Miniprotein binders against p40896. Designs and how they scored, part 33

Target 1, 331 residues: p40896
Amino acid sequence: MLMPKSVALLRIRYTLEAALARGFTTVRDCGGAEGFLKAEIRQGSLNGPRLITCGHAISQTGGHGDLRSGALPASAFDSCSCHFGQVGVVADGVPECYKAAREEFRRGADFIKIMGGGGVASPTDKISNKQFCDDEIKALVDVANSYHTYVTAHAYTAEAIQNCIKLGVKGIEHGNLLDERTAELMAELGCYLTPTLVTYKVMGSDQFSAFLGPENSRKNTEVLYKGIDAMKIAQKKKVKICFGSDLLGPLYGYQTQEFRIRGKVQTTQEILLSATVTPAEMNGLGDKLGQIKPGFIADLLMMKSNPLDDITILDEPESNILFVMKEGRIY
Key: E = the ipSAE of ESMFold2; O = the ipSAE of OpenDDE; V2 = 0.75 times the mean of E and O plus 0.25 times the DockQ between their complexes.

## First folded at step 23 (miniprotein)

Design bb1 (at its last look DockQ between E and O 0.61; V2 from the best seeds 0.00; counts 0 for: pTM O .678 < .8, unsure alone 62.357 < 70, SAP 73.191 > 70)
Fold by OpenDDE base, look of step 23:
Structure bb1 (fold): chain B 331 residues (1-331), chain A 80 residues (1-80)
Amino acid sequence: as target 1 above (331 residues)
Amino acid sequence: GDEVRIEIYVFPGVSPELAERLKEALKELKKEFGAELEVEVRVENGIIRFEIRIDSPEAERLLEEILMELFELIYELMEE
């Protein structure tokens, strides 16, 4: 799971450049990207999207961020700073949650990511698990609020989502098993949903079926088909929706397929807003990013064809993007 | 032929004011390239649509340069 930082840095350069070339001028990382990358991009030593980072996703023991097999001892958790690729850290109880969140902020996080429910890729949890106790989530939210930022949570089930958002969590990642009542509550509270439908589609494909063990494959299948319904429900209830992909490693190239998938349930305009205006607002950048206006940062795409006519144009960036401008510079 | 017609859609966050400023900037671009550049601007549903006609023996060659210049003009307008 962990790799030497030197190897990770080489891969990161390519990943960032490729994302920018695909038209992403800003990317939010919800677990793993270190804050120093932002400085390198600003200085021009790395070419890539502007990064918004959380550092490590914060999880309970045995939660979705704890990727240890059940057979490993507690001491098997390697938090060595010499390695890169750790998505999550483990924090149990209010004091550890305070420390974990403060540590991510100390390291330059812009927001906090938590595992609020079970996941697909984690070996020891169930999708139906509600993760963290109320006091733990509140502790994480309180820390994030003290830094004038938000918490977002990985959560699939209606129960996990409601538990998080009632405690002040402002984002939900995935949300594949939300119901109408949950979507209504999300809209009422101004919570942001970030669907990531493409990750399930790709991992469920024959080509990448080996990425998941049998149990994780079953879990993936469960959430894949529900994700599109969840998206419809969220759209109907006017939930604020952000664009997301949640692809790892060699799967990054499929980022743009999220546009194609969403085209089944959203208008092209709604999808584009989810990739521009809405995520800018979520991250406190609504007055600087996501729109073409005087006083905004010049992040622009010039395209050969109009995605408003066909959203699938955005799934073929190599053929359709003429220019990518980020902060007034053409790449 | 010696005529190129293009449509440019600008989204999101567009305004009629931005559209007019861009239209004026594009008229100045005509002087720079020495080509006949006609621009019609429409604003509908928060989208700016430019219909651009380039009437020049070098219209196709100039298209890429014009598009790049347009990008720069938008950038300049955004930085105000």
Scores: ipSAE 0.476, ipTM 0.821, lowest interface PAE 0.8, mean pLDDT 88
Fold by ESMFold2, look of step 23:
Structure bb1 (fold): chain B 331 residues (1-331), chain A 80 residues (1-80)
Amino acid sequence: as target 1 above (331 residues)
Amino acid sequence: GDEVRIEIYVFPGVSPELAERLKEALKELKKEFGAELEVEVRVENGIIRFEIRIDSPEAERLLEEILMELFELIYELMEE
């Protein structure tokens, strides 16, 4: 995260090219991919999926998007804002929230990402923390509405989720600890849930668990076991579910394992819709993406097997995807 | 054996309108390859399925060309 801009850019390019090769023709990034990358991909200067971006996730001081060590002075975040690859920015109070959201739109964001609750892999928050006051969340929503788009929020707990969606937040990222009442409310309000179980499975594995401190390891374990139950609850209550992985840096290659994990909870049709039609609708692209239809954008996969028969073939893209077409171009 | 037989699927889901146009357009493509190419198309639960047979000494080389042609055919129909 605290790396030179040139190194961060090279890693982003590799990540984007690899995601396209794994069959992801459109990716929504919830922090770290700035809006100018969309132009570079459209121009052909970078090979990668179509990007839907928020730029930086917006956090309160000490929140999940504030990755500073507690020992650093407050000004350290501002100095880090000049480094490429930073996933979050800090805004405290209504005026700063207005400005932060507008700045992301100025830099090319398609939507606003906020931290509505604490996280696993940040140094200064707890998963049980609620983040932002109501007036701050409403300010962020008001800005997004003025740009005719939406706010989505990182949140794990039922309380954080309910707080956000009651104030107009359209989407919830993760949501591993939601309960039945929260799912009912999400469905009533037309909100979207994007579960991201693969990141917790990978972060809890022997290979990567040492990356977490003791407290973050406990947080990760708690959310890992609850994620399946949360998806079952959301599915039962008819919450609109999108596909996501929330993988960072060296973990990005594991993103297709999310298909396999979801096979334990959703039907193959539900999983495929969550990766195509539902996210297209969430992002206002339901009349252009997600189907093979006249007038739609030609994003196609040619595969050796039917994923409706076995969803796990999407977790083996190198063996099963023969060709990827994005916008009519074969990659 | 110079024969290649494969089944291939094109994702995502296809609209009935485009599926019908694809079936008709495939007749024209088969004329280009004659008797050495047999291609059947079906829609299974909204997913395009091709069953391809190539009976030629150059079957493996031709397979990639045919797969790309089928992909481009779908693209052309989406652009209409």
Scores: ipSAE 0.597, ipTM 0.863, lowest interface PAE 1.4, mean pLDDT 81
ESMFold2 (binder alone), look of step 23: mean pLDDT 62; pTM 0.466

Design bb2 (at its last look DockQ between E and O 0.52; V2 from the best seeds 0.00; counts 0 for: pae E 4.0 > 1.5, pTM E .572 < .8, other shape alone 3.901 > 2.5, unsure alone 68.033 < 70, SAP 76.552 > 70)
Fold by OpenDDE base, look of step 23:
Structure bb2 (fold): chain B 331 residues (1-331), chain A 80 residues (1-80)
Amino acid sequence: as target 1 above (331 residues)
Amino acid sequence: GDEVRIEIYVFPGVSPELAERLKEALKELKKEFGAELEVEVRVENGIIRFEIRIDSPEAERLLEEILMLLFELIYELMEE
């Protein structure tokens, strides 16, 4: 999974330019993107969306951010800065959690991402696993709060979600197995849900059937169908919902399919708000981004067709976007 | 024909004030082009809807210019 940093940088340029061309003027990275990329985009050396980054996702040993096979020794965790593509770092116990979060902030993170539950793609955890102890999550939250920002957690199950949000986590990534009670609590606490339905759809497709091993494929199937139900529940309970895709590498081109998938659960207006106003608010930018108002940053799409009439228009950006403006510049 | 009808939607976060400013700008644009330009503006559910009618032999050409001018106006309004 790790590649030379030089190779990663070449791929990043293309990825960023392609995301911008698809109409994304701001992108939040929830694991892997280094903070220096933000400076390069601001300086114009890279053309791409504005980045909001967490650095590495923070995980426990054997958690969703620990991609080591069970056969590898503890020393096999390569933290070498010469490589790119590491999504997560491992931190066990309160002191390590403090250090890990502070290190991400030192490196320019805007928020903290944690693995609060088991995942699909990780080899040694179960979806049903609750990850981190309460004191560890609280430690991560306390650090993030000291920087006046938030923690978001990868979590699928109601248990994992509730555990995180009760401890001050302000975002839930995925949430595919949430229940009504969990959604009520999320809404009450003002927690943001970021569904990423397209990643499961794509990974479960025949075209990418080899992307996941048999066990991960089983896990993927489990969460895929539940994700739509989770969205319905979240919407019904008025949970704040952000747009997300969680696609990696060659799968980035499918980002816009999330619009099509969500069109079965949300109105076009709700989906667009989830991709503009709501994520801007979540990231403390609600007074600058996501709306067409005086004093807001001029991030605009001009489209030849109206997505309010048909959300699938947003899944065909090459045909429907006339141009993208970011910060007053047309691309 | 020589008549073009279009609808333009602006979303999200728009205000009635923004709609009025855009409407006024479109009236000035009409004077500049000398074309018959009719504009109806509605604001509903945080969406500005423009209904634009251009009655001119050059309606299609003028449409592109109108769209660009509207975009520039929106940009200018945002930068205030």
Scores: ipSAE 0.512, ipTM 0.825, lowest interface PAE 0.7, mean pLDDT 89
Fold by ESMFold2, look of step 23:
Structure bb2 (fold): chain B 331 residues (1-331), chain A 80 residues (1-80)
Amino acid sequence: as target 1 above (331 residues)
Amino acid sequence: GDEVRIEIYVFPGVSPELAERLKEALKELKKEFGAELEVEVRVENGIIRFEIRIDSPEAERLLEEILMLLFELIYELMEE
């Protein structure tokens, strides 16, 4: 996403304020949110969720985080590096992976995000791509371990997922094509899955199908139909499931629809835990966030109706949320 | 007459200890507003539920004040 810095900053501010108003008091960003945004929110200069960030997602040349057109020379990517809102950076080979991961931590990242497989919205890859060699993934994991945190990976296919988690990756984003054996392995290794079904539903809808090009529309269709079944498999095999939406740009306002989609697979209690306790645990915050207890941070919602009776009220925040409290402050 | 009854829910899940402390703290709040205000607090399936009745010509104005006080009370109990 290439735009003037002033326009990008205004859109980020709006997005953060709107997410907080929808009840998201903490958001984990898997690409694009830089560490200075955390400081601005902490200081109160921006109203927004607490941010847990990776900085830039790390990709191989031509991978999911490499959004350059195939018609551009390789050097064109470097000339665009001065814009805010850049989602990913490119690293090829073990030394570059070490440097890229360390650079993100130097800039304030809380974890490392990698592209372990191909994507839907990226122009020069296929969903079937395994991305990075084993030594590159291990290098990224080694750096994250030295900072006492984790690597999470974008991956759709069972093969890409298994490769990542066997090399020490702690989390899998999406996972739409996982199978039962992969889910068993994730549970055995204590890995976290963050399904993001709403983005594929929205991108496939009549209103937004123009958002994708013809090839990306085909990729989106492939993952759309299998995502709900994959989440059923993961739930059955006791994989730890977190709440996520992976919405891009103007689609961010649809993030609450993930609650409604998950209602087709999970109980209301399971959905609420996936948005509170489980992600707090994944990020080492299980003793501070996700519950109402003395000594925990006061992140609270006051609502007109009980979401345990009907989870879809969380997809209607304007009519159901009365107040949002973050760190004791009412918004 | 001038009576408002409403049910309000606070999330995420709560400890039983905090629920009992909340009931005790509500006795102090009820003293301030007298017979025009009734608040019942219960924990159902780990969720705090308030049942609020305001019998006053100023019921709508008082409702927002009461909701804010309840929310702040929970915050104070979490800090202790």
Scores: ipSAE 0.277, ipTM 0.722, lowest interface PAE 4.0, mean pLDDT 78
ESMFold2 (binder alone), look of step 23: mean pLDDT 68; pTM 0.550

Design bb3 (at its last look DockQ between E and O 0.55; V2 from the best seeds 0.00; counts 0 for: pTM O .712 < .8, other shape alone 3.232 > 2.5)
Fold by ESMFold2, look of step 23:
Structure bb3 (fold): chain B 331 residues (1-331), chain A 80 residues (1-80)
Amino acid sequence: as target 1 above (331 residues)
Amino acid sequence: GDEVRIEIYVFPGVSPELAERLKEALKELKKEFGAELEVEVRVENGIIRFEIRIDSPEAERLREEILMELFELIYELMEE
């Protein structure tokens, strides 16, 4: 059941305020954060991280961003108001892809998110599914380039990843099944990988495994076990790695556990760079964010302990973060 | 007197240029609190570390004020 709109708004406010309190001064949202939230945070009427947003993720019919049941008619999009909390939109063919991407930019998006391959939680696709035709991906990239920004893609498999990045996609979300050749190509093309291992760990836990159903549970298990291996490959091949969690709704509080999981594969220095310098670079903010340096924006954490000695203190923010500064203001 | 010792760290990583300016600017902050305050700053693998000693009957009350002043000092240097 959908919650009342007033309750949904209170939940979003809580989620944003809590993320800032956990030390996330900037968050990139890959679906669901409407442009008005970004404006409210900029104006100071809502406390929260700086938002970098895509609006809605763009999907083909039956793709990972198409959350309709296979039993629903195609007209299901037409029969519902497009409103608060919707994370995806469907576009088929080059003209619809142009329009969908332009609409997201009109609504205030900073970048375009696409579903370049199948997913775990979606009702009608397979992880092995490569999504969109090449001309559709090129159309989405062409629009993003005309706005001087980028496309990032949901993709798990080597084939889906390679297809996207060869067509000009700058980033890959998840990438759990990439191989060494794919990692070499990503490094060669200067692409970014954003692994999101915590969401699969949490979704596979006893508390939450019922959300998936049998086929989605199998998909989740496959990507969980392969995700660590993929990150080792990407690190070895010098792929630019960003920090991400891909947590939704009530699971957002688990986002700091990604620091602990990354500690199994990356050095503390690599993890810290993945959450600061590397994502700032990806988003064209490398001369403004990610360091304490003259002319940079004052986004600072005051902490009781040094995460270079123990990265797990970032998974304990209530015990370890004394103060958060964003844009020179203490929160 | 009551002595309070505090060790804190500030993220993200700091440039060497700002770190040197921070060390110089800290001398001015020490003048504000006089002999009741000792503050040392180090940069450990690019991370700012403050070691603070407050020797005052009001050390616990001054603790948060001093931490805020250090935070604001970094902000001012980033604006320069």
Scores: ipSAE 0.634, ipTM 0.876, lowest interface PAE 1.2, mean pLDDT 82
Fold by OpenDDE base, look of step 23:
Structure bb3 (fold): chain B 331 residues (1-331), chain A 80 residues (1-80)
Amino acid sequence: as target 1 above (331 residues)
Amino acid sequence: GDEVRIEIYVFPGVSPELAERLKEALKELKKEFGAELEVEVRVENGIIRFEIRIDSPEAERLREEILMELFELIYELMEE
């Protein structure tokens, strides 16, 4: 459901400030954040993490970025700039894919996000759907390459993941149903996996059971448990792993629970690297972010307790973070 | 005298060189505070571990100041 842009802007301010307070000095948005927010943060009119944005996720008709019910006509697609909350745009065919990707870059995107497979929250697709034809994905990749950046894809299944990465997609969001062969291929191609296990955990909880309809709840349950196994497989095969949460709206406050969930599969060091070095590298910032070295941007946390001893410390930032420094400024 | 021990971990992306520079900087802090500061620095598995011992009647008061100074030193070293 689209919300008035004015309301969205008010919520964005709070969300950004809260993320920074939780210790996130850089955040990658994989759908919805407008490029102008980056300028506002740089200028200091907004306090928040440094943003890396894709604009809208690009999807096929009836894909994971198309949130229209099957009963709505084609004309029901509202792309009005007066509304906020559209995560995705629809593009069908090579010319539309070219245009969609170019439009996101025109609006200040740092990378492209595509829906390469079916999702949980979308009403008209199945998790098992492979989304986009090969020529469409290639078109999106070609545009991103012309801007010297990458495409990342929402994909759950081994088939969808393999299809994307063979066509030059450099990131996979979620990947909950990957297999060993897929993980091997991801590692070989240098593809980045961004698991987002917390979103499934939270949406599947009793507290938020009403957030998903019955069908989406079924899909959510399916991918939740498989996500842990996928993480184990990815880790075993030495896939490059980034930290992610993919929480929407009021659920965003649970972002730090991803640390707790990952503690079952990854070492504390691996988790911290997934939240620092690895995502910096993925975004072409490996020489500036994610490490405490001379010539790096001074993004630092001072903490009361050592997360290396217990990763769950990072799930309690209010109690454990003394302060956050971003670009040499303490917040 | 009152002894305060501080253990600090720095991660990730640390180097032995950074550790040595920080150690040298911490020695200068000893002069500034007029306190007995003993600093042991170890680098292991990409982590810098600092063990700081403050032997002073004002050790508890100095603890916070030393922590902030250390943080400022790290910041300054990063900005080079």
Scores: ipSAE 0.583, ipTM 0.852, lowest interface PAE 0.7, mean pLDDT 89
ESMFold2 (binder alone), look of step 23: mean pLDDT 73; pTM 0.629

Design bb4 (at its last look DockQ between E and O 0.95; V2 from the best seeds 0.00; counts 0 for: pae E 4.6 > 1.5, pTM E .465 < .8, other shape alone 2.841 > 2.5, unsure alone 61.724 < 70, SAP 71.263 > 70)
Fold by OpenDDE base, look of step 23:
Structure bb4 (fold): chain B 331 residues (1-331), chain A 80 residues (1-80)
Amino acid sequence: as target 1 above (331 residues)
Amino acid sequence: GDEVRIEIYVFPGVSPELAERLKEALKELKKEFGAELEVEIRVENGIIRFEVRIDSPEAERLLEEILMELFELIYELMEE
């Protein structure tokens, strides 16, 4: 799972350049991207989207961020700084949660990501697991608030989502098993939902079926079909929705398929807002990003076709994007 | 032929204020390129639409330059 940082950096360069070429001028990383990448992009050492980062996703022992098999000892957790590719860190109890969140901020995180429920790709948890105790989530939220930023949580189930947002979590990643009541509460609290439907679609395909073991494949199938329904419910209840993909490694090329998938449940305008105005607002950048107006940062796409007419245009960036401008520079 | 006609869209959504300023600024840009460049701007549902006509033996070569100039113009208006 872990790779040498030198190898990771080579891959990161390509990934960032490719994302920018696909029209993404800002990207939020919800686990793994180190804060130093932001400085390198600002300095021009790397060409890529503006990054908003959380560092490591914070998880309980045996949670979705703990990718150790159940057969490994507790000591098998490699936190060696010489390696890259660790998505999560483990923190148990209020003091460890305080330390974990503060460490991510020390390292340049813009927000905190937590694992608030079970996941698909983690071997030792169930999707139905509620992760962290209330005091742990509150501790993480309190730290994030002290830095005037937010916590977002990985959560699938209505229970996990409600537990997080009642404790001050401002974002939900995925949310595939939310219900109407949960969506109402999210809208009431101003919580942001970031669906990532494309990751499940791609991982569930025949081409990439080997990415998941049998148990993870079962979990993936469960959340895939529910994700589209969750999206409909969230939209109906006027939940604030952000664009997301949650693709890893060789799957990054499928980022734009999220537009196509969402076109089944959202209007083109709603999808475009989810990829511009709404995520800018979520990240405290609503006065700088997501619009073409005086005083905003010049992040623009020049295109051959109108994305409002057909959202699938954005799923074919190689054919439809003429130029990408980020911060006034053309790429 | 020596004529290139293209339709270009700029995303994300533009403010009405910037759109009007852009229309004014384009009048000056047209003077720079002379009679060889015709640009019409429309804003529909917040998306900027450019209709670009280049009537020149070098239309293909000039296209990229014109597109870049349009982008730079938008950028300048955003920085004000």
Scores: ipSAE 0.515, ipTM 0.828, lowest interface PAE 0.8, mean pLDDT 89
Fold by ESMFold2, look of step 23:
Structure bb4 (fold): chain B 331 residues (1-331), chain A 80 residues (1-80)
Amino acid sequence: as target 1 above (331 residues)
Amino acid sequence: GDEVRIEIYVFPGVSPELAERLKEALKELKKEFGAELEVEIRVENGIIRFEVRIDSPEAERLLEEILMELFELIYELMEE
């Protein structure tokens, strides 16, 4: 039910070390990773990928980041402490949005994550929902701009995506139901899309479909059906595409399967760029990470086989990765 | 003879300029191991490919040492 904080911290250590061993030298976390983890990795007392973090994802009342049951009173979230509920915060109205975003930056965030539309695994919203009013989104973008960084948004539908990017949101997480017009607009505005196809494949499989209730299973089935098509549209319209998996906890080990899924839509070069150059650019690190050049940070993989010939070898890291270097250190 | 051959690929992509500097630095490594070590480098679509041949009774033991040396050499060139 409730997990002791010490046990949760030990599991985080294993998860981070395993991700590094799978070849992920930098990971962007869109909710739940706190600044102390980033500091401990930087200092070397914890082995893991370099972390780019948002702290908590910011949600409206009843939005995707609000995990309270509809049966609980409105005060229940603020009156209890639960490690499983600390991945998001609730902010309603412009003043609360300003404060929530500033608080995440105070706590060490590199960017702001918002819930711009409904989700699959949240109890009180629909996938079709838009979330936040325009003035709230603009407030969050204004704060991020004042810190010289960006807002990225969870959004599935064309309407939610367009609303976010027209108000200055730089990135879209998932985007499974985008249409051609929306992809054109994303490309025109220079927005980034991070598809996360593996999570819907895994959650829709016979092994894991029981994790979702009937309502959330219907949501997941809808987005699974549309996800590959949406990525083909985004690729055709030349949207800037980053690599992501949206996998949590015990499912994190499936993250490399995203390489295999992407192989059905993207060329091997496009997939490698989506995991290296493009995300470095998105996060203002394009002059430090993503390439082998003098003055760049030495994050390298040494492998037995060429992923340009067969991208699926990245889904078999134990068999194919000889060494991982992060910041010049071999792990 | 008693030999090991392996093809090795290093990612992410590399500039052609750095690849040429790496080729020059590898000449010094070959002198250290003499005729028992042969290393060739190619750059294909920005990816470094090493072909490593070790002709020694201890070839399997030496392979890891040589791979680590190659990796550290790339690191040293990036630190300039």
Scores: ipSAE 0.207, ipTM 0.671, lowest interface PAE 4.6, mean pLDDT 77
ESMFold2 (binder alone), look of step 23: mean pLDDT 62; pTM 0.493

